# Designs tried in a protein design chat: VHH binders against Abasic site processing protein HMCES (HMCES). Part 8

Target 1, 269 residues: Abasic site processing protein HMCES (HMCES), of Homo sapiens (Human) (q96fz2)
Amino acid sequence: CGRTSCHLPRDVLTRACAYQDRRGQQRLPEWRDPDKYCPSYNKSPQSNSPVLLSRLHFEKDADSSERIIAPMRWGLVPSWFKESDPSKLQFNTTNCRSDTVMEKRSFKVPLGKGRRCVVLADGFYEWQRCQGTNQRQPYFIYFPQIKTEKSGSIGAADSPENWEKVWDNWRLLTMAGIFDCWEPPEGGDVLYSYTIITVDSCKGLSDIHHRMPAILDGEEAVSKWLDFGEVSTQEALKLIHPTENITFHAVSSVVNNSRNNTPECLAPV

## First folded at step 1 (VHH)

Design e2 (framework vhh_8cml_1)
Fold by ESMFold2-Fast, scan of step 1:
Structure e2 (fold): chain B 269 residues (1-269), chain A 122 residues (1-122)
Amino acid sequence: as target 1 above (269 residues)
Amino acid sequence: EVQLVESGGGLVQPGGSLRLSCAASGFTFDDYAMGWFRQAPGQEREFVALISWSGGSTDYSDSAKGRFTISRDNAKNTVYLQMNSLKPEDTGVYFCAAGDYYDEWSGSYDYWGQGTQVTVSS
């Protein structure tokens, strides 16, 4: 996974993340650094994306089932990185393979500290290689959406007003991530950055791409992944597997250029 | 300065064997997955074999399974590819690659060697 859409305004995104803590109390996640959230239809590595993580990471004695929402840099910078410029990190930490996550120091160490997060997106993009051509066909991949009278369907939206109705009750894609905290050696603000865990593609996506993000399907999976105070690393890793509960449609080549940031990026062709 | 240096290529007859070596320097070798890729003239790079950071996991292309064995020696910062029962279609430049991911996609690899030529002909 190397390209997402996360375009919802901050207030809409926050409401889409409504949840229940372990005591059954209905809650909205509390924001940290909301000014760093930049909605976009076409988010690439090194940009900031919103993630959910346990409140216990920030507050001693907090209920580990309570959630914070914070923008983090996509592309994990390990806490041990010794250079002053994160862009000089000479290997790619955009994704983290599930089958070797415990072998790689960059991921094993933060995972051992409970630094699990849920990466939020409208959906993600993948490029299918086509036989007989050198061109690749992009697809937008997302959770199946519940139809309502007011929301319509994504395939039927043909005006800005109709598109707004699609997003009012959009079910956000929830991907398993690992984050780390890096302090610049010469001082400055702590950098929070994340990687998305990847798994083998499910049967439904195998014709598009051989890998997919580890998707946490439903509130039970999301809660267990985030709750590092009650759920061990070993137990949490059991949540990491392919899912068939996903849908997709082809999109235009407009999305190919990461500078293009318009609704056309995810519109069905 | 990161360096990957391949050796062991050459000309062999069909059915022959070659052992390729890749000496790595300039990075923490134990933290990287290592892969072998090959490229014939006018073709895209294709995956051949990969090995995880610890050496505990390996994977092969369908054409390499049963004939090739990838291994690594983390004490010597070296990865190997033992190639048996070589066929004319195995001809190409063989590249060693180091990456953060245990993945058969060439785009997942950050560091590449210059390659070593393998030619299989009668």
Scores: ipSAE 0.000, ipTM 0.171, lowest interface PAE 13.2, mean pLDDT 85

Design e3 (framework vhh_8cml_1)
Fold by ESMFold2-Fast, scan of step 1:
Structure e3 (fold): chain B 269 residues (1-269), chain A 125 residues (1-125)
Amino acid sequence: as target 1 above (269 residues)
Amino acid sequence: EVQLVESGGGLVQPGGSLRLSCAASGRTFSSYAMGWFRQAPGQEREFVALITWSGDSTDYSDSAKGRFTISRDNAKNTVYLQMNSLKPEDTGVYFCAADLEYYSGDYWTSEYDYWGQGTQVTVSS
């Protein structure tokens, strides 16, 4: 996983993340650095994306079931990184393999500190290799939606208003992530950055790509992954596995250039 | 896409030295962590050394520490393994490997994106 869409306006995104805390109270996640959220149909590593994490990471006495939403840099910068410029990072930490996460220093240390997050997206993109040609076919991959699942372009010929309504009730993709906090050696703001955990592709995606993000399907899985105050690393890792509850459709090559940021990037072809 | 070609192997006596080179082609060499692995007859492939994409961090197997030095030249798209104080136990086919997406230069062969075909190192009297 190396490209996502996360284009919802901040207010719509926030409402899509409504949840219940441990006491059953309805809540919206509280934003940190909301001005750093930049909606895009075509997000690449090193850009900021919104993640959910436990409020306990920021407030010593917070209920660990309460959630913060914050933009974080995609591409984990380990806390031990000693250079002054994160662009000089010595590792490509865009993804983290589930089978070796406890052996890799960059991931084992933050995981031991409970630095689990849920990475939010409309969906993600993958490029299918077509044998006998150098061309690759991009696909947009996302949770089944009540009205558009497997139909893709049902709204494409409809009025703009009807097409826009699909996003009001869009079920966001929720991917398991690990984050870390890096303090610049010369002072300045702490950098929060994340990696997406990956697993073997499910059968439904195996013809597109051999790996997929670890998707947390439903609020129970999301809550357990985030709640590092009550759920141990060992128990949380049991949530990391392939899912078949996913759908996709082919998209235009417009998405190939990460600078293209238009609805055409995810429109069915 | 990265193509890797190893060179520098050969026959040396115990206590001798060899410098292995791995020439990479492709547009993203400087983004890859690079590792050296070896495989002796009848044994599984084992990790030898790694260097991160920037060249600022290295790791070594216990058997390689103090004797081997890994380095890279991103301008030349090449990674090197300087091997000193060679022992018969160092005999094997040496492979270089490249990995873009993960911190992968540490132990796990299944994480590497690209592999060379290997170069034979034989340490014998």
Scores: ipSAE 0.000, ipTM 0.171, lowest interface PAE 12.2, mean pLDDT 82

Design e4 (framework vhh_8cml_1)
Fold by ESMFold2-Fast, scan of step 1:
Structure e4 (fold): chain B 269 residues (1-269), chain A 124 residues (1-124)
Amino acid sequence: as target 1 above (269 residues)
Amino acid sequence: EVQLVESGGGLVQPGGSLRLSCAASGFTFSSYAMGWFRQAPGQEREFVALISGSGGSTDYSDSAKGRFTISRDNAKNTVYLQMNSLKPEDTGVYFCAAEGDYTWYDEPSEYDYWGQGTQVTVSS
C-alpha cells in the first residue's frame, strides 16, 4: 500500500469516526493538531494522514478505550534515527510486513511501547501490471458501502454523480498501523510518523496485487488494536490477517501522478 | 542470518534451456514474494520474473514472457527460474531477490534481500 485517498472535510471525517468507549458511551475522537490535516484524493508517503490512537498515549489518567485523532507523517521515522532530515532515511518504512514486525527494530520497539494506531482512508490504490504494455491499471480499493437513506449500496458504478452522494455516510477504511515519536537531534517539535502493516493479499485482490494492508474490519477489531492498556502486543497481533470484506473498481491513470488531487482520481472508469 | 544462494547458471547454445535455483534461509520464505533480476555487462539490473509468497501469482518482463517460468517449492525454501529458448540477449548475471513491501515490485530498490548471482552465457 503506497497511495490512499482521504478527502473528507475534517468535520465529516470526525463524525465518520464515532465510537463507543469501554463504558458504552457514544463519543467522537478528540483532535490533536487539526490544522495539519490536509484532505486529498491522492495521498503519498511523507504526507500527513489522520490516524486514531488511544488517549492514554497523551494523558496518564485517561481511559485507554478513549480515542484521539491526529495527523501523522506516512513513513515511520524510528526514534533512534540520528540524521537531522527524516526524508534522508535510507530504507522505506511506508509499510511493515506482518511476518517481520517482531524482527525489525524500527517496528518492534514502538510496538513494545503500545504505539498502535488505526490509519484512516476513504480507500487505497494499487496498480495491476498489464501484460503486453508498460502501463499499469490502477484500482481504488475500499470497504463495501451500506445503503443510505439517500442512495443505495454502491458498486463499480460508472456515474460520478452517484459517487458524490455516498460520501455522507461513507465507511472509512481502517488499517492497522504502528507509529513512533522522533525527537530531532537539533531540537524542535517531536515528529509523529506511522507505517501501515501489510499482509498477503486475499483471494479477491490477488489479481490486482500480491500484498494488501492489514484491515481491521469492525469496531471490535479497531478497539482491540487501539487499546494498548488492556490488550497485549501478542493479542493485538492476532487481529493482523487478510480480509475478504473489500471491494474495488478500476480508475483513470490520472491518479498515477501524486500531484493530481481531484475526484477523478477515484471515479470509476 | 538471511542468505540467498543461486545455482544452475552456465554456458548454453542459442535455443537451449537452463533451470536456475535459489536456496533461501534465515526468513519465513513462504511469506515473501521472490523475484529474479539480471544484469548484462555495463547495464543496470533489470526485472525478469516475480512469484508471490503462496505461488498463486506470477509476473514476467516482456522479454521473459512465454519463454521463462518462475516457480517455488515452499517446503524446500527454493525458488526456480526455468529458461527456455535462450537467446544471446539473455546473457548476464542472474540474481534472486526477496521482495520488500512496495507498490512497484519490478524496481530493484524494492527488494530487501539479494543473492550474489549466477552467470548465464548464451553463445554459439
Scores: ipSAE 0.012, ipTM 0.327, lowest interface PAE 8.3, mean pLDDT 85

Design e5 (framework vhh_8cml_1)
Fold by ESMFold2-Fast, scan of step 1:
Structure e5 (fold): chain B 269 residues (1-269), chain A 125 residues (1-125)
Amino acid sequence: as target 1 above (269 residues)
Amino acid sequence: EVQLVESGGGLVQPGGSLRLSCAASGRTFSSYAMGWFRQAPGQEREFVALISWSGGSTDYSDSAKGRFTISRDNAKNTVYLQMNSLKPEDTGVYFCAADDYGYLSEWDASSYDYWGQGTQVTVSS
């Protein structure tokens, strides 16, 4: 997973993340740095994406089941990185393979410290290699939606009010992530950055791509992944596996250029 | 790898001050986040203060805020805890700890990789 869509306005995104804490109390996640959230139909590595994480990471007395939503940089910058510019990191940390996560220090250490997050997206994009050519067909991949036509027009609504209606009940894709904190050597804000854990693709996606993000299907899985105060690393890793509860449709090559940020990027072709 | 040795503990009257030092040996001190923890008689080890590898970020327990200051001197491979307005409840063994991943704001003792042997602080009333 190298490209996502996360275009919802902040208020709509927040409502889509409504949850229950351990006491059964209904809550909305509280924002950290909300002004750094940049909605887009075409998010690439090094851009910021919203993630959910336990409030306990920021407040020592917080209930670990309570959630913060924060924008984080896509592409984990290890805390030990000593150069001044994170974009000069020599290794790609956009994704982290589930089978080697406990072998790679950049991922093993933050995972061992409970730095688990849930990466939010409308869905993600993958490019299918076509037999006999080097052409690639992009697909938009997302949770089944109760109000959508699976083969139909996500981009059919043409007014801002109609777009709000279409997306009001959208079930956000919830991907398992690991984050870390990096302190710039010259000073400045601490950088929070994340990687998406990947697994072998499910049967339904095998013709599109051989890998997929580790998707946390449902609130129980999301809660257990986030709750590092009650759920050990070993128990949390049991949540990391392929899911068949996914759907997709082909999209136009407009999405190929990361500068294109319009509804056409995810519209069915 | 790093070895940590605490010093500066002792007996002090309520309202007094102490400065604890933690001397680190090893070539990677400047890449470690450093913390202070304490263990009172009959109690579990608790967080007191931490400082990031660069010194740019610090955090304190609620009981330490406003009274204690953590600082570091990377040229001397040393971290300090300046303790002011000491109270009898501050009595305990104070431990220096190092996190070799350089994490920020780690109050959990299990996050620290290296520990000193501790230095006794007694606040007598």
Scores: ipSAE 0.005, ipTM 0.276, lowest interface PAE 11.7, mean pLDDT 83

Design e6 (framework vhh_8cml_1)
Fold by ESMFold2-Fast, scan of step 1:
Structure e6 (fold): chain B 269 residues (1-269), chain A 121 residues (1-121)
Amino acid sequence: as target 1 above (269 residues)
Amino acid sequence: EVQLVESGGGLVQPGGSLRLSCAASGFTFSDYYMGWFRQAPGQEREFVALISSSGSTIDYSDSAKGRFTISRDNAKNTVYLQMNSLKPEDTGVYFCAASEYDFWSGDYDYWGQGTQVTVSS
């Protein structure tokens, strides 16, 4: 997973993340650095994306089931990184393979500290290799959306004109992530950055791409992944597996250039 | 310092063969997915072949299937591309690429400088 859409205005995104804490109280996640949230139809590595994480990461006595929403840099900068500029990191931490996550220091150490997050997106993009050519067919991949009175029928959502109507009740894609905190050697603000855990593609996506993000399907999975105060690393990793509960449609090559940031990027062709 | 150094390119007749090598240094080669890409004049880089860290997963472009073979030697930190039955349309600069965590993320960690392959006429 190397490209996502996360375009919802901040207030719509916040409402889409409504949840219940351990005591059954209905809550909205509390923002950290909300002004750093940059909605986009075409988010690439090194940009900021919103993630959910446990409030306990920021307050020692907080209920670990309560959630913060914060923008984090996509591309995990390990705490051991010694250069002054994070962009100088010589290896790619955009994704973290589930099969080697416990073997790689960059991921094992923050995971051991409970630094699990849920990466939010409208969906993600993948490029299907077109046989015998340098062209790749892009696809937008997302949770199946329920039929609602506000969004109209599910079939109507396939039309570009009708896509805008579905955003008020859009089910956000929730991907398992690991984050870390990096302190600049010369001082300055702590950098929060994340990686998306990847797994083998499900049967439904195998013709598009061999890998997919580890998707946390439903509030029980999301809650267990985030709640590092009650759920051990070993138990949380049981949530990391392919899911079949996913859908997609082909999109225009407009999305290929990460500088293009318009609704056309995810509209069906 | 990370380096990927391609070699083995050259000029060949149609139907000929070439074996490309990519020698890696500065990283733990055996942990990386390796791949080959090519770029013809005036074109974008296109995928040719990939091989996983263990060698168990291999994939080819349609144009390469049946003619090219990718392999690796983790003891020598080298990935190879054996190219048989070369055609004029195979002409281009061939690049080696490495990805530690996920070759399919769309971003490759390291790129070589490339080696020229020319299939005459």
Scores: ipSAE 0.000, ipTM 0.151, lowest interface PAE 14.4, mean pLDDT 83

Design e7 (framework vhh_8cml_1)
Fold by ESMFold2-Fast, scan of step 1:
Structure e7 (fold): chain B 269 residues (1-269), chain A 126 residues (1-126)
Amino acid sequence: as target 1 above (269 residues)
Amino acid sequence: EVQLVESGGGLVQPGGSLRLSCAASGRTFSSYAMGWFRQAPGQEREFVALISRSGGSTDYSDSAKGRFTISRDNAKNTVYLQMNSLKPEDTGVYFCAAGPYDYEDSGWYSEDYDYWGQGTQVTVSS
């Protein structure tokens, strides 16, 4: 997983993240650094994306079931990194393989500190290898939207008014992430950065790509992943597995260039 | 945004060597993973080699392994491809490419790159 869409305006995104805390209170996540959120149909590594994390990470006596939403850099920079330039990091800090997460120091250390987050997106993109060519077919992959038979879909939304209706009740993709906090040695703001945990593809995606992000399907899974005050690392890792509850459609090559940031990136072809 | 200019191509005998250079302009060169691709007449663009942003990870096509070495100098905004034991099958236009990607299974395909040079011709012939 190395490309997502997260284009919702901040207020729409916030409402899409409505949740219940441990006491059954309805809440919206509280923003940290909202000015750093940049909506885009075409998010690549090194850009900022919104994540959910427990309020307890910021307030010592907070209820660990309460949520903060914050933009974080995609591409985890470990807290122990001593260089001044994060771009000097190795490959694969953008993704963390589930089978080696407890073996690699870059991920094991923040995981041991409870630094679990839920990465938010409209969906993600993957490129299917095409036989006999060096060209690939991109696909947009996302949660099934609205379970009722009479609900609209992206494929049916071909006018501006219809597109607005699609996004009003969009179910955001919720991916399991690990984050860390890095203090630049030469001073400056603390950098929060994340990686997306990856697993083997489910049967439904195997013809598109052999790997997929670890998707947390439903509020129970999301709550357990975030609640590092009550859920141990060992228990949380049981949530990390392939999921079949996803759908997809082919998109045009417009998405290939990460500089393209238009609705055409996710429109069905 | 980055502009890429390749150099170092030319005509060489089988078994010979060439060193290609790719000079980049732009403040964020060190933020990009870099790749080399080649295209023979009448064929599609083919992956040759890639190098991570830091230079700590490299990968090669099966035909390039053991013969070619990719490297970068971020202070000079330049990436290199050292080609040894050249064969007639290595003939083609060699392209330098830059992309922001640095994730699992990235860098092997043209679609992973946002910026491309114009290419430099390599001909391996007796």
Scores: ipSAE 0.013, ipTM 0.396, lowest interface PAE 7.6, mean pLDDT 85

Design e8 (framework vhh_8cml_1)
Fold by ESMFold2-Fast, scan of step 1:
Structure e8 (fold): chain B 269 residues (1-269), chain A 122 residues (1-122)
Amino acid sequence: as target 1 above (269 residues)
Amino acid sequence: EVQLVESGGGLVQPGGSLRLSCAASGFTLDYYAMGWFRQAPGQEREFVALISSSGGSTDYSDSAKGRFTISRDNAKNTVYLQMNSLKPEDTGVYFCAADTYEDYGSLEYDYWGQGTQVTVSS
């Protein structure tokens, strides 16, 4: 997973993340650095994306089931990185394999500190290698969405108002992530950055790509992954596996260029 | 069955150039970050160069910067290392290595080739 869409306006995104804490109280996640949230149909590594994480990471005695939403840099910069420019990290930390996560120092250390997060997206993109050609076919991959009874079947060329209603109730993709905190040697703000854990693709996606992000399907899985105060690393890792509860459609090559940030990136072809 | 096969090594004089190739079979390179490592006689393997799965990002050791260029051709399932201004201290067996496109680790790579000998001497 090396490209996502996360285009919802901040208020719509926040409402899409409504949740219950351990006591059953309905809540919205509290924002940190909301001005750093940049909606886009075409998010690449090194850009900021919104993640959910436990409030306990920021407040010593907070209820670990309460959630913060914060923009973080995609591409984990380990806390031990010694150079002044994080773009000079010589390793690609965009994704992290589930089967070797406890063997790789850059991921094992933050996992041991409970630095688990849930990466939010409308969905993600993958490029299918086509036999007999050098071209790759991009696909947009996302959770199945609940159809509204009033709208019935909504087509790609439908009115803007109908598309706004679809996004208003969109079920966000929730991907398991690991984050770390890096303090610049020359001073400045702490950098929060994340990686997306990946697993073998499910049967339904195997013809598109052989790997997929570790998707946390449903609030129980999301809650357990985030709650590092009550759920150990060992228990949390049991949530990391392929899921079949996913859908997709082919999209235009417009998405290939990460500079393109329009609804055409998501449109079926 | 997964295999990486290096080629292009040889004997060159100081200041010369070589282009190494690493051909993959049994898997598709576009899902893997690729690295080049080298090992001199009696020494441990050291990192030389890295290229991301897409080819959009490259990194080099301090000794390789400005002299070596890593590139890849995913359609040919091959990665390359162009080595210019070679020095005697570049002598060693050069290995290519594949890590998953989602992982990294300078000595924690998943698949390794058998190596190709590079000797820089008069």
Scores: ipSAE 0.000, ipTM 0.202, lowest interface PAE 10.7, mean pLDDT 83

Design e9 (framework vhh_8cml_1)
Fold by ESMFold2-Fast, scan of step 1:
Structure e9 (fold): chain B 269 residues (1-269), chain A 123 residues (1-123)
Amino acid sequence: as target 1 above (269 residues)
Amino acid sequence: EVQLVESGGGLVQPGGSLRLSCAASGRTFSEYAMGWFRQAPGQEREFVALISWSGGSTDYSDSAKGRFTISRDNAKNTVYLQMNSLKPEDTGVYFCAATYEYTDSGEYTYDYWGQGTQVTVSS
């Protein structure tokens, strides 16, 4: 996974992340650095995306089941990285293969520290290779959405009012991530950056691409992945596997250029 | 996969200099951080020097600091180790190694290795 959509305004995104803590109390995640959140229909590596992580990462005695939401850089910069320009590493740490995560130092070390996060998106994009041509067909891939009388489907939305209703109750895609903290060698603010764990594609996606992000399907999986105070690395890794609970539709080539940031990027063709 | 071939080793007297070269095959050389390791007879392999994929960052073992300089030429797919003020304890087989991850010298993090080139420092 190398492109996502995460366009919801901050308030809408926050409500979409409502959850229950260990005691069953309803909560909204608390923001860190909310001003760094930049909504977009077309997010590429090196941009910031919102992630969920345990409050215990920031507060010594916090309940590990309570959640923070924070923008982080897509493309993990390891804590031991000594070069001054982290942008040059993006292709090596945009994704992390599930089968080698414990073999790669860049991922094994932060994982051992409990630096697990859940990467939020409307959905992600993949480009299907067409036989006999260098052209690729982009697809927008996302959770199946619950339809109500109020909410519409993407395919049925044909006006601004209808599009607004689609997003009011949108179920965000929740992808398993690993993050790390890097202090620039020449000084400056600590950089929080993440990678998305990838698995073999499910049967439903195999015709589009051979890999997919590790999707955490449902609140139980999300809670266990985030709760590094109670869930060991070994137990958390059992959550990392393909899922068939996914849907998609073809989109136009407008999405190909990461500078294009409009609803046309995810509209069905 | 990249293939690495070391050259430039030889016999030199204490206080002398040698320049090692490591030639990489393939289009992906510029994606890798490159390291030099050495192994003396009967000893474990030890870290000598490291250079990031861009050449912007370098790291050295305590024994190499101030005497050795690592550099790279991505246009020529080559990494170099300039060794000055050589000592008998520098004797060993010198290996070139490549990793996708910039690291602080862990041997276990390097994915590709050359066959090595012999450096002998004796009077």
Scores: ipSAE 0.000, ipTM 0.149, lowest interface PAE 12.7, mean pLDDT 84

